# Miniprotein binders against q56419, part 15

Target 1, 326 residues: q56419
Amino acid sequence: MEGRTLEEVQEEVFKRHGVLVPKKELEDLAKALEEAGLLLTEKVEARLKEEEEKLKRERPMRLAGLSYPEGEREARAFLEAFRASYPGEGEEARVLLMPHLEPSRVPEVYGAALAALEKTPPPERIYLVGVAHRPLKEKAAALPVPFQTPFGPALPDLPALQALDALLPFELFNTPLAFREEHSLELPLFFLKGRFPEARVLPLLVARRSPELGEALKVVLRDFPGLLVLAVDLSHVGPRFGDTPLTRTLAEEARRRDLGFLERLAEGEPEAALAFLGANPTRIDGVEVVASLLPLLRERKGKVLAHRLDLEAPTLSAVGAGTLVL

## First folded at step 3 (miniprotein)

Design Nd3
Fold by ESMFold2-Fast, scan of step 3:
Structure Nd3 (fold): chain B 326 residues (1-326), chain A 87 residues (1-87)
Amino acid sequence: as target 1 above (326 residues)
Amino acid sequence: GSTEELLEKILRLFFEAERLLREALELYEKGDLEAAIEKLAEAVRLLGEAAKLAHEAGLHDLVAEISLLMEAISFLILMISEEAVKR
């Protein structure tokens, strides 16, 4: 029954036997479902192969027209509006922690990041470390291609990426498909490219803690100095994340957890920041990134510029976001 | 979830629904009509979840295919229910 639709199968059974009987229809339905599953598998594999080939050349915009404007002029106005939403001045960053959730939900937090970028000398390259929202073959991955933005393509720093790959015990350029739809890189990159149009990028994803990545990055950063950006969100609370509905007490706990974590990072004590989270580190999606980058965060003092717990009333849920300069 | 995770979930739901249809067939052959209906109802539920995930993935042709399967199974539930009443 390969290549037949459910309707064709049912029509054939009716024509041959005049009446659809439960036993025969159950057999035909099971075969049709098996066939549909096989066809879906083939179509999925073919599409993934096609998308993977496209990703060898470039990474297209996925959130243009949704999370940020498609046109360069509109995108620039949008970026400046976010800067204007933060009433303070920034501080120079050598390491920047910024969010990757929908920017419109925490404009002042992205504004604080923009303020820090304004005070930071233009880097030759940006090490952009996001959180993998798709499985990776290894603990971390990179995609060495131009990433499209409304401000033009963010070009990969191929020599620095190759140096990093050489120092890792695994192939860095694994799982290209994980980058096809990855907002933890695309959303911060929009802001970073808008401010530093000439900077090359190392787009990195962390799925699980990789101390090897942090150690290798520390070596690479000595030879290829640049801005390190940790694109991470903080607390995830409420039913949308498999938790109890948000209460005033839970929101207060989330704010205390986020700020305690960020303040300890600002003291140059990332191990103390992780320990502060106690037995529940997975409630902050950036914990695996921070744990991987310990060698780059130790003894580096800085300042928390902004923090917001964004409340999603319809789902009684919340996501924490912050901007930290080190 | 991720695109790969989403597709894996759809496929898992599809193959679980197939298993439930085959179990329903065995129960029907044994004359356990009520148990057969319960398996078919669970298969419809799983296909409903698969349709939601397929919609999220933009697989509209697959959503249509799943909808046809759900309708066919629902009709089968009706026929077996009528047979159960006559016993």
Scores: ipSAE 0.015, ipTM 0.526, lowest interface PAE 6.0, mean pLDDT 83

Design Nw2
Fold by ESMFold2-Fast, scan of step 3:
Structure Nw2 (fold): chain B 326 residues (1-326), chain A 120 residues (1-120)
Amino acid sequence: as target 1 above (326 residues)
Amino acid sequence: SAEELALFLEILLELIEELLRKIIELAEKGKFDEAIKLVDLFIEALEFLILMLKELVKNPETKELAKEIEELAEEILKLVERVKELLKQGRTEEAIKLIEEILELIKEILHLVKKIAELA
């Protein structure tokens, strides 16, 4: 936990789980333990350091047996079933926007992404950009290790990652622990590795808008051409996301908002897409990713292949998902 | 994901075990006032553990395990008051025996917390 404080551990552990523990009480307990020779902060740091050391070698599967099958044969059948859920032929992608929502919730949207990948020449590398669901030390991060999948390890493109790191004003490999459990990378990677088993990967997370990332990626892509994948979900509506309960009107507004956003991206107008969201209140988790990647999205025309608003009846909530090729 | 919370609880429980062993050492040396201070710290740490577990009860996947841990922790809090009384009376052998019983219950809680980490 080099450079991390007890305050950061508290915010990460307690705030995220909704446990409101006063900072003073935790600090007082930690201080009293330390005075008794019991080093709570040191033990937390040691355990996190062990986890971080493991991540220097590889990133294990976390969602195998839950979101996708663990065995290669079962995983391949699963992938083909998702492809079959989409009746279209797809379009060639230079840039692919796809979801990271639980695949079983939106099979036709993942099927559309698979259809696009079928029409796309096998890339030497994939720039996989997801959304950080844990704090990062910087605006963005990458993890330069093999990511395990049922189809074998997705190997990192070390030369391209090092080139990217050199062009950024911050250390790219800054928060390994954020990658320990990150579905915005793991779920899209399952589908990408199944279709392009030989492609190397740049696994990237965006926490906050980083125009420096987009500018650096534009440079790196000239020397290290590849497929750019934005793994983002769309509208998040309802109480599960701190919003009012879902109504038919709010669901219709979310669908219009998602499609208006995607259609503007498809016209090669990403600034217009972001402005559209600003004028229409939204909780799209991909906003920071799109805002970071503006230089790669401008003047690229494409097509929306699929969109769905997944309804979550028990919580009266919904999440939008879409597939866009540019 | 309850994994990060479970990891913190695991570390806290390991420190609570060390704290109980330090209490035994101080009691064996006749340092009862120092031992009692560590018992008060143990109570504070265990109450903090119970507070954190209340949010896990709301998660369907971990609810039953968290509730079982909370019940064990509350039982330990009752037993530890007896430990404090025994230490105040200088009844070293009885206090140590009861602390060893509490240590086994803490190990049971640690086992259950590790199960929460596996399910999360």
Scores: ipSAE 0.169, ipTM 0.685, lowest interface PAE 3.5, mean pLDDT 84
Fold by OpenDDE base, second read of step 6:
Structure Nw2 (fold): chain B 326 residues (1-326), chain A 120 residues (1-120)
Amino acid sequence: as target 1 above (326 residues)
Amino acid sequence: SAEELALFLEILLELIEELLRKIIELAEKGKFDEAIKLVDLFIEALEFLILMLKELVKNPETKELAKEIEELAEEILKLVERVKELLKQGRTEEAIKLIEEILELIKEILHLVKKIAELA
């Protein structure tokens, strides 16, 4: 109850419910809530510690039954439906840029990713680079444990992760709790594991641009070849992100930024892609990831397979999503 | 921060889900008095969640999502009072059915809270 007086709460309860709660009962309730809050804080801390200890062994699904089906059979049907939502054919990917947005919002964009994966020989390992939506202790992190999926666990490539750690100027295995709820890994991993059940995974998060990560990965990829996946969204515009409600002009600017970014990446010019965004006024999510992976994106030509700016009608906001193969 | 608060809410919601499952288990065993005690604890936890959501409502960036969560939480409060009455009456099957409905609403809240946490 930081900042509200018991009198203000009493007045609010009176206004809402027509009941004048005696000050003593409010004090007892406040105390009980404070005690409950303290107990809850202690329980939360104990739970966080327990979750951190569990994350030493595995990363459980958090979005199963919400964003995708928990059951394997239903999950396979989900994959097929998403693939069917994209009418085109894919191309072989050595680098795949795909969204991490709620799949139901941009089904055809995920469908395009699946189409690309159909044309891609099964990799030995997948470097899955997501966006940290929680603070990391370092610029980037990895979690070297199995990630649960409806298709079974995605197993880590420990030798490749260790090789990467050895080349970084910071500890790679930091902030395990940041992975607990991170959807930027979980959502793409569903599709990747469903398509490549035997591939090992390197789950990586980027919080801030790390040129060191790209240089280290470039070396590691020589000895440990695999598919590089950038799990990133594009523009974030509208009231949820500090703008006015979505207008035609704002949507056109978001699309222009998204497509201009993706097209420059498709031409193998990632520095030009970043320069094109400037101050990133439409808040393209993948900027820090791309900035970290420049050595791996240079001179790779590819194709934009799909793009969508998806309106979230309740907030009059929109998020861009795209699929790019390199 | 809104992010720390969202994380706290996620953990709280997970604890609430566990609590609801325990209430079902106790009700199935005919332990209605114990189940009702856990329902009271659930109400306290949910009221605390609503209190924390008020801080997110003050933030223009999270206001609309926080309001949606608040509306769902208010709906849950109405349903849980019915659960409490059904348990007092020994109407186990009906109580469990409503708890299952509450569990679905809690999952929806959890999804929305995660969206708040993702607000870059």
Scores: ipSAE 0.018, ipTM 0.270, lowest interface PAE 6.6, mean pLDDT 86

Design Nw3
Fold by ESMFold2-Fast, scan of step 3:
Structure Nw3 (fold): chain B 326 residues (1-326), chain A 120 residues (1-120)
Amino acid sequence: as target 1 above (326 residues)
Amino acid sequence: SAEELAKKLEELLKKIEELLRKIIELAEKGKFDEAIKLVDEFIKLLEELIELLKELVKNPETKELAKEIELLAEAILFLVLMVKELLKQGRTEFAIELIELILEIIKEILHLVKKIAELA
């Protein structure tokens, strides 16, 4: 809660004790609160500077022990279990779309991604493009440091990141703190590092559509070839996302939009995929990433390997997830 | 899991509520040194609460609720530092009024934590 007024404080005190606090006492209280708030602000600023300084050296694991095991052997077994959850064979990928949703909710979808990685020759580098869940100073950002995983650190491809930075009209390394707690990169990276332990990574976040990012990436990929990974979730429906409680009709609409979007991407028609969604009423978060990466997705045909709309029964909400190879 | 973290948060919030009520009792009895020691214990528990909330914010299923709880916890930290200062100055009546407001905010956090548990 920010910005409690003297009137709000007065109302709460009156409600609790049935007595109006004299104005002088409230003014004294407000002054003491302001002085305490100044000290708290200085402590918070010091904490943020400390965290930002740590991120200049490495990005530590944040979801180890929660979304995946911390130990390497346990992590290997965990990854193998996800592969086993998908009964199909994969397809070779030059572009992979995979989710960043909590893996335990959609194991067969992550299993499909692992199947595709099995058929894909080890890349020298992975362009990992996620969705920013915290504000960025620019439309997109990257963090050029090792990202810790249970399989060892995923090392940044510094020459490729610097080449990308040089081609963009904004500073690429603009919001380090946005990467401190970013599951759209950490969760896919767990699977990618487990499969391709030697690959270097370009960890990229998109907050808003950036066609300049796609144009720059097309140039960089020519000089620094690698695997492009779009780490995006699909429909977000229900009260958790500002929508009405999930009904059969809303669930069918979400599935229709998810699959229609993915199938058009699989046909090499990313503009048609975006047009199909229109105003994006089911909130597919991949829209901004796809819109940014159009030059990399056009005329590239592929296959949808898996799709699921996962129900959060307590909130009557659902999130779509899919695996697409191009 | 989110459910496991929510359970830890509920246990911590219950302990916090008990501690705040004991602080009021000690302040009413004029045992200010003892009350201040419990305020320091409360601050440590609140810092533990904030650390647990950082883990829930990482989970996309619960991030919005956890972020709201984090903001409320930060507000309580501001208020409790002021309570400690008021107790040191012997302004016990207003310190108690402020602790009662903190208790109401804690009840709101418990309500939000209950919603997180429902998501599991």
Scores: ipSAE 0.010, ipTM 0.237, lowest interface PAE 9.7, mean pLDDT 82

Design Nw4
Fold by ESMFold2-Fast, scan of step 3:
Structure Nw4 (fold): chain B 326 residues (1-326), chain A 120 residues (1-120)
Amino acid sequence: as target 1 above (326 residues)
Amino acid sequence: SAEELAKKLEELLKKIEELLRKIIELAEKGKFDEAIKLVDEFIKLLEELIELLKELVKNPETKELAEFIELLAEIILELVERVKELLKQGRTEEAIKLIELILGAIFFILLLVKEIAELA
């Protein structure tokens, strides 16, 4: 509804539904909604508290039956099909960058991540760093509860999470509700849990660059070694993202920026990767995660295993996805 | 699919609109008992709407709009309970004004549902 005036809304309602909604009635509606919101404050607060209370116990699957199969057998077959979609071999990962885009759109990119996980010794824990799609009270957050998957619950590494919390200048467990619907954690976790069923997880969200998170994680990783996973998507271009319709030139620019970013990370030069993007005109969401984790990425050399710019034909938009091992 | 679900939501919302207009007609004629019975039917349909929206929330591309529509539907449900009480008290003019406001909200929800269908 952004950028729409009440008069534009009136015109569209009239065109589509044959009723001219008077401007006064739309204004009265806005006021009534605000008043009703205030009148429902107790019920809204009770519902939010109930959802927060549920999230203190576990984080349920939200995308089962939609983005991946709910049943364990079907989930295993799904995982194997994604691995088969990538014809190459993986490389051992100490740090893995993988997407959180809908898996069916970029199966070979998730397949590359699975190939890397096959070459990686099973970690005792996974530091899973995603991108917050909802506001956080702080620059970063974690949720210290079991995350349900078709392969069983991914258990939190409570000692490592508490050590991390103690080193940060803010409360790490600050926004439980932000984790209720968070595909940047749920989708990578499906693949990670399928490959490393015994690994504990630190589910972390980054909303804005937090150098203090990277410094704290460097300390925690010494006492609690594990696999670091950056669950990020790359370029977001086209009208769905406030841009012009996708053209050959825009698609080429998106691919150039995605690959230039990944290649510099692969050379162990995360500052150069950030500088290469400048103002981030193609909206690579990994920028804030990389900027937060600089101490963990410097001087780590690796390899880009896969990259794809996936076209959304109906919206003339595209999203980049890649797999990088460090 | 989100598109199929959005189509079902649109059909449900149009049925809700028809009921609200009939409630206004009955209230204007002083048929309060009949109007109240239709309000109960409206409440049931609105509860069905809320349940359908819970399925749309599971899709990352549509969840923002679905959550907003769910919030609007919950607010409307509370306002409809107030309409029922106003009708029981014979406060016809106040009940009709509130029903007209609810109709405006339903039309707005229809526009948002169409946006979801186009995003699918």
Scores: ipSAE 0.011, ipTM 0.258, lowest interface PAE 9.4, mean pLDDT 81

Design Nw5
Fold by ESMFold2-Fast, scan of step 3:
Structure Nw5 (fold): chain B 326 residues (1-326), chain A 120 residues (1-120)
Amino acid sequence: as target 1 above (326 residues)
Amino acid sequence: SAEELAKKLEELLKKIEELLRKIIELAEKGKFDEAIKLVDEFIKLLEELIELLKELVKNPETKLLAEFIEILAELILELVERVKELLKQGRTEEAIKLIEEILELIKLILEAVHIIALMG
């Protein structure tokens, strides 16, 4: 409970009911509230310790039954429906940029990613780079355990993860709890595992730009080739993200920023993409990922397959999503 | 009667508790727009709770306890406005912690309502 002292509580009773409550009764109430708060803190700490221990063995599904079906048959039909929502053909991907926004909000964008995966030969491993929505102890992290999906567990590529860890100036496996509830990995992984059931995964989170990560990944990818997936959402605009309510003009500006960013990446000019956003400030999570992975994105030309700015009407906010093949 | 009002309060508090747990679930899963919609439903149920408490204040035997519950409900209303702000900012961990604190306050209100029922 915040901002209320015993005197403030007593004044509220007096103002509303014209009664002065004895201090003993207010003190007893305040003590009960404080004890409840302390017990809640202890329960949360115990729960987090239990979850951390479980994460040493596996990463369970968190969004099954909510963002995608839990059953394999239903999950397969769901994935095929998303592919059908995109009328175009894909392009082979060596690097794939796809969203991690709730799939039902941008089905054609996920459909475009599925189309690209159809044209891509099955990789031995997928470097899945998402965005940390919880603090990390370091700039980046990985969790070297099986990630459960409706299509079976996505197994970690332990040799490639160890090779990556050895090249970094920090411990790669530094924040397991950050992976407990991480939709930027879980949602793309659902689609990736459905298409490439045999591929092993390097589940990576970026919290802050880490050029050392990109340098290390360039070395590891040479020895452990695979598909690089950047799971990032684009513009975040409106009150939900600390901005003014969305207007037609602001929405058009956000679409222009998103497309300008993606187009420069498609030209093989990631520094130009970052400079474009620096001149046109936005809350794109992809900035930190792209800035970290510069060595892997330079001089790789590709194609923007889809883009959408999805409106959240209740909050007058929007999130951009796109599919880019390099 | 005070017993009939206490029964309605208990039913409403159970609905409020279920709704708060659903808000935590949606927030944990990054479904902030759905979570915010349920917070608006929670506010409406809390306002209904406050109106029912005003009837209990009219009974001299339950007046003092009903007044304490009403103060707790008003404090929860202030806390839930902060929950909405945290959810709008995607600050999931802070929002969940605050909702869990609100759940403990709701449990204290439920205990007080059980005592009211026993007084009648």
Scores: ipSAE 0.000, ipTM 0.222, lowest interface PAE 10.9, mean pLDDT 81

Design P1
Fold by ESMFold2-Fast, scan of step 3:
Structure P1 (fold): chain B 326 residues (1-326), chain A 103 residues (1-103)
Amino acid sequence: as target 1 above (326 residues)
Amino acid sequence: SLEEEIKKLWEEIEELVKEIKDLLYEAEELYYDGDYEEALEVLEEAIKLLEEAAKLLQRLQELAQQTGDPKWLDLAHKLAEEIQRLAEEIARLMHEIVEKLSK
């Protein structure tokens, strides 16, 4: 990117494809943003490049002091309070599906995940698969750096990440900036690091279904055994997600689809789980993750430990969350 | 009053932010489907709304300064950060589209 301007990039695209990126609209926006104290210029590009360089060294906490406590002692007490919110016992997990929704909204669901982790032998590494909330250059990505937590840095498993990269038809470390603000990794990682402080992590994001990722992970997991964690939310319903205000009927449909999806996964039938959803009318988050990981989920039976459809009263919307062990 | 005008501008900015986020999501879906030219058209519309939000923000910032109340100054700062984050995400997605079109 060094020495390349947006204008130079636009000129190259025009020369190759006869398509001119909308320069005037960009210039008009840049002027308006500059007048408001915001910049969409070479300075923004330089800042993004600087942030990308910083992410080559470590991924700092973004949600400390907001979604979880910054201090280690307070973070430990917070984590134990979530465990206490779930009255049941866990089951040993080889694969764990857990949410990435704001933890305070579904404490019993995170508590169920913690209960499962208590029954699970400490893994050498955790394959943490989240959902990309920012565009990725490829179907999936990883960031091979330490992720900061209140319990210390979660260190990357560099040999396993390199083995995975070698098996994929695309560059795995393709979009560092997508990891700068990614709650689908940060929130589950808080709980995972608190329970397994010595485990290394493979922080993975899925933007769209990647069967090649699942096939590669099946090979890597054989040579680098570990805990597979799918950090996904379930139904998204209500005006915030394009529906009418939440009704009892819409809430019942969301619960039915969430539980039907999870129950089929628990039977070791991930294709049946996807088919059950059809066009995914309640917008179950993580469908792309499950579709990518089919080879790791087939014939693996387990148990749904918890499920909740959480009401977001101000918007009359709801998000489903669940804990599944396989 | 100044406070009533600030509240009205705040509501208008939040409505624009919501619409910009919806357009950004639509552009992302088009990007993953390989519809790069259509994704750019959607981002152009998002940019127009972002420009409108920036103008309203400038007005809100002026009024917040006139009140001298830390509450309104903090609100102006928060809204500026949100709008800047959206501008950065739009610019990033546009850059990714240009990269795809140049390959």
Scores: ipSAE 0.016, ipTM 0.515, lowest interface PAE 6.4, mean pLDDT 85
Fold by OpenDDE base, second read of step 6:
Structure P1 (fold): chain B 326 residues (1-326), chain A 103 residues (1-103)
Amino acid sequence: as target 1 above (326 residues)
Amino acid sequence: SLEEEIKKLWEEIEELVKEIKDLLYEAEELYYDGDYEEALEVLEEAIKLLEEAAKLLQRLQELAQQTGDPKWLDLAHKLAEEIQRLAEEIARLMHEIVEKLSK
């Protein structure tokens, strides 16, 4: 409690209102906080160091049994069910924009991604670019280790990763701990690995716009061709994100922003897509990723396959998700 | 098994966390209605549940360490962060109530 002791609070309430807040309960709360804090400080540093050392070898699944099945058989059935949730046909993708939101919230959007992957020849490698929801030491990072999936490990393309690192003005292999819990890679990777089991992966995170990344990737893609995947969500609106509860007006604005963004990308005008958002008042998640990949998105025409603004009812908040092929 | 015990503790903690969040919401509504004394009573109940959750978390953390499995260690860490956030929210609301009562 900033500025007052628990005893001062208790005494003041008692003097003014005749209500005795049990001192013991306040002391127990303070103790619980202290114990929780102690549990966080001493054990976390040692654990973080150990986990960082483990991440030098592999990235384990974190969302298996939660967001998707752990077992391969059940995971295949999961993929099939998600594909079935999208009634349309896909198109061949050279670039795929897909969500990283909890799959159960937007099944048809993931289904649209799977439909696109069905029309896509198996790539030798996948450039998977996610959003860093944790701070990175640099604008972007990569983790050059196997990522575990129910379909076996997604193996890194080390030669392509090394080629990328050599073209960047910063160390690409930074902040391994940021990958530990990053769902923006794990969730899309489930679908990608399930569809393309033999493809190598370049797991990339973007924290801040890096024009250098887009230029470097453009060069690397010439020597190391592959599928580019942008794993990004769209608008984030409502109380969880600092807005009022979702209203019709707020939802319409979120949809307008999402669709306007995706449509301009589908026309091959990524700069126009960014300009359309301006200050990004509905907090489209993928802005920094798109801004980093401009050289790869220019003049590529494509199609929006799916969009959804999904309500999280407990928080009266909503998140936009979309699938775009280029 | 250690894993079965961890899962059980996790389920119990998650239930307590849910109840604490419900009590926090109730206390906030009471605060906005000007029922400050009743809001404090609700927060006292939230504190009791938080203490119970913290005890269960300590046990879960011990078991997670015994497994050495990063999965369980991560779970323990996430639960600790959540309990800490709830404690901070309770403390904040208590302070706001006391400030109102002091006027």
Scores: ipSAE 0.016, ipTM 0.310, lowest interface PAE 7.2, mean pLDDT 86

Design P10
Fold by ESMFold2-Fast, scan of step 3:
Structure P10 (fold): chain B 326 residues (1-326), chain A 107 residues (1-107)
Amino acid sequence: as target 1 above (326 residues)
Amino acid sequence: SKEEKALELAEEIVRLAREIAYLLDYLGYEEEAELAYRVADLAEELLRLVKEGDPDVEKILRLAEEIVRLLKELALLLEWLGDTELAELAKRAAELAERIYREFLER
């Protein structure tokens, strides 16, 4: 195929914008982009193959020494300090919503989650549902390998993961690389493993709304009972998220939106919670998780234990975090 | 068509930004990856505007300027991370895009 020339591109620009773009600049740009594409494809593919191979055996810690201590004893003391930051008592949870934001920014919220875990009998397995921060080949994914923590490896529940995979219309183990750098799983897992060291884990990521995932999980949970954990952050406001600089009024509005969402979930009305967000727009990364898990959240009443809107002063932005037990 | 070739150039910027974003994201450089994804999103918006029968030239210029700014910032971040190869490619793409922007502006 002969295609279009750069001269045609130059002419189109002139016709639409009334300026003549030098042909040399267009040629240089086209050559640079084509060459960069070829080089990046080779480099990216080589790196992806290397990292994917490593993930066939285990998922190493990525945030140890940064978001939590690397050593077991120091990690235990860190966990106890977070529990101590929450003055209340928890409630037993069959479903726990907790954040995945940097823990040091919202210690009382993670403390509330720990309080709930203290009141919860040790589960045989934890369904840990986080938010994909990287593209997935399908709407959701899981990685069936040990996840390293300072408290030892969190082992996968292979029978339950296989049962889930069998019920889904897509391959569950579809994007292992998405798990390499995934704080929505790693940060909650640190707390969960510290509290329930014997529990097996189903590490799940949701990228897009998947009703099939919720339906399949409802079936699997009946056969493989366990604790369901939704690791989601709430409002994202301010310039870092494509919004206006945060003011006190906007922060108060975000707090009210977060609490309205959580309270509707606590009433066992997840559709109402989603509708409330639609009427009160905010960027909540957990929306796709909640929307996917509707069958597991309906008619389950519970309690909001904590909420905080954390200010990121350098960016005049904020992220909401909360703990909800159902 | 002529529109197809103009779209191809912008799609190449989208592809380049996504490739860099994928690499940075998979290596754990979330903020840098987010910047690269933003460049891709803006380039896609630019494509949408160019497709209009009576395009908003001022908005197109604004998006092109933003793309240049972000690519330059990405290049500096890549140099800081020690990936001089990707930094040079991002910087070159930014300079060429800036030249095109300048020709539009200085009618």
Scores: ipSAE 0.000, ipTM 0.156, lowest interface PAE 20.2, mean pLDDT 79

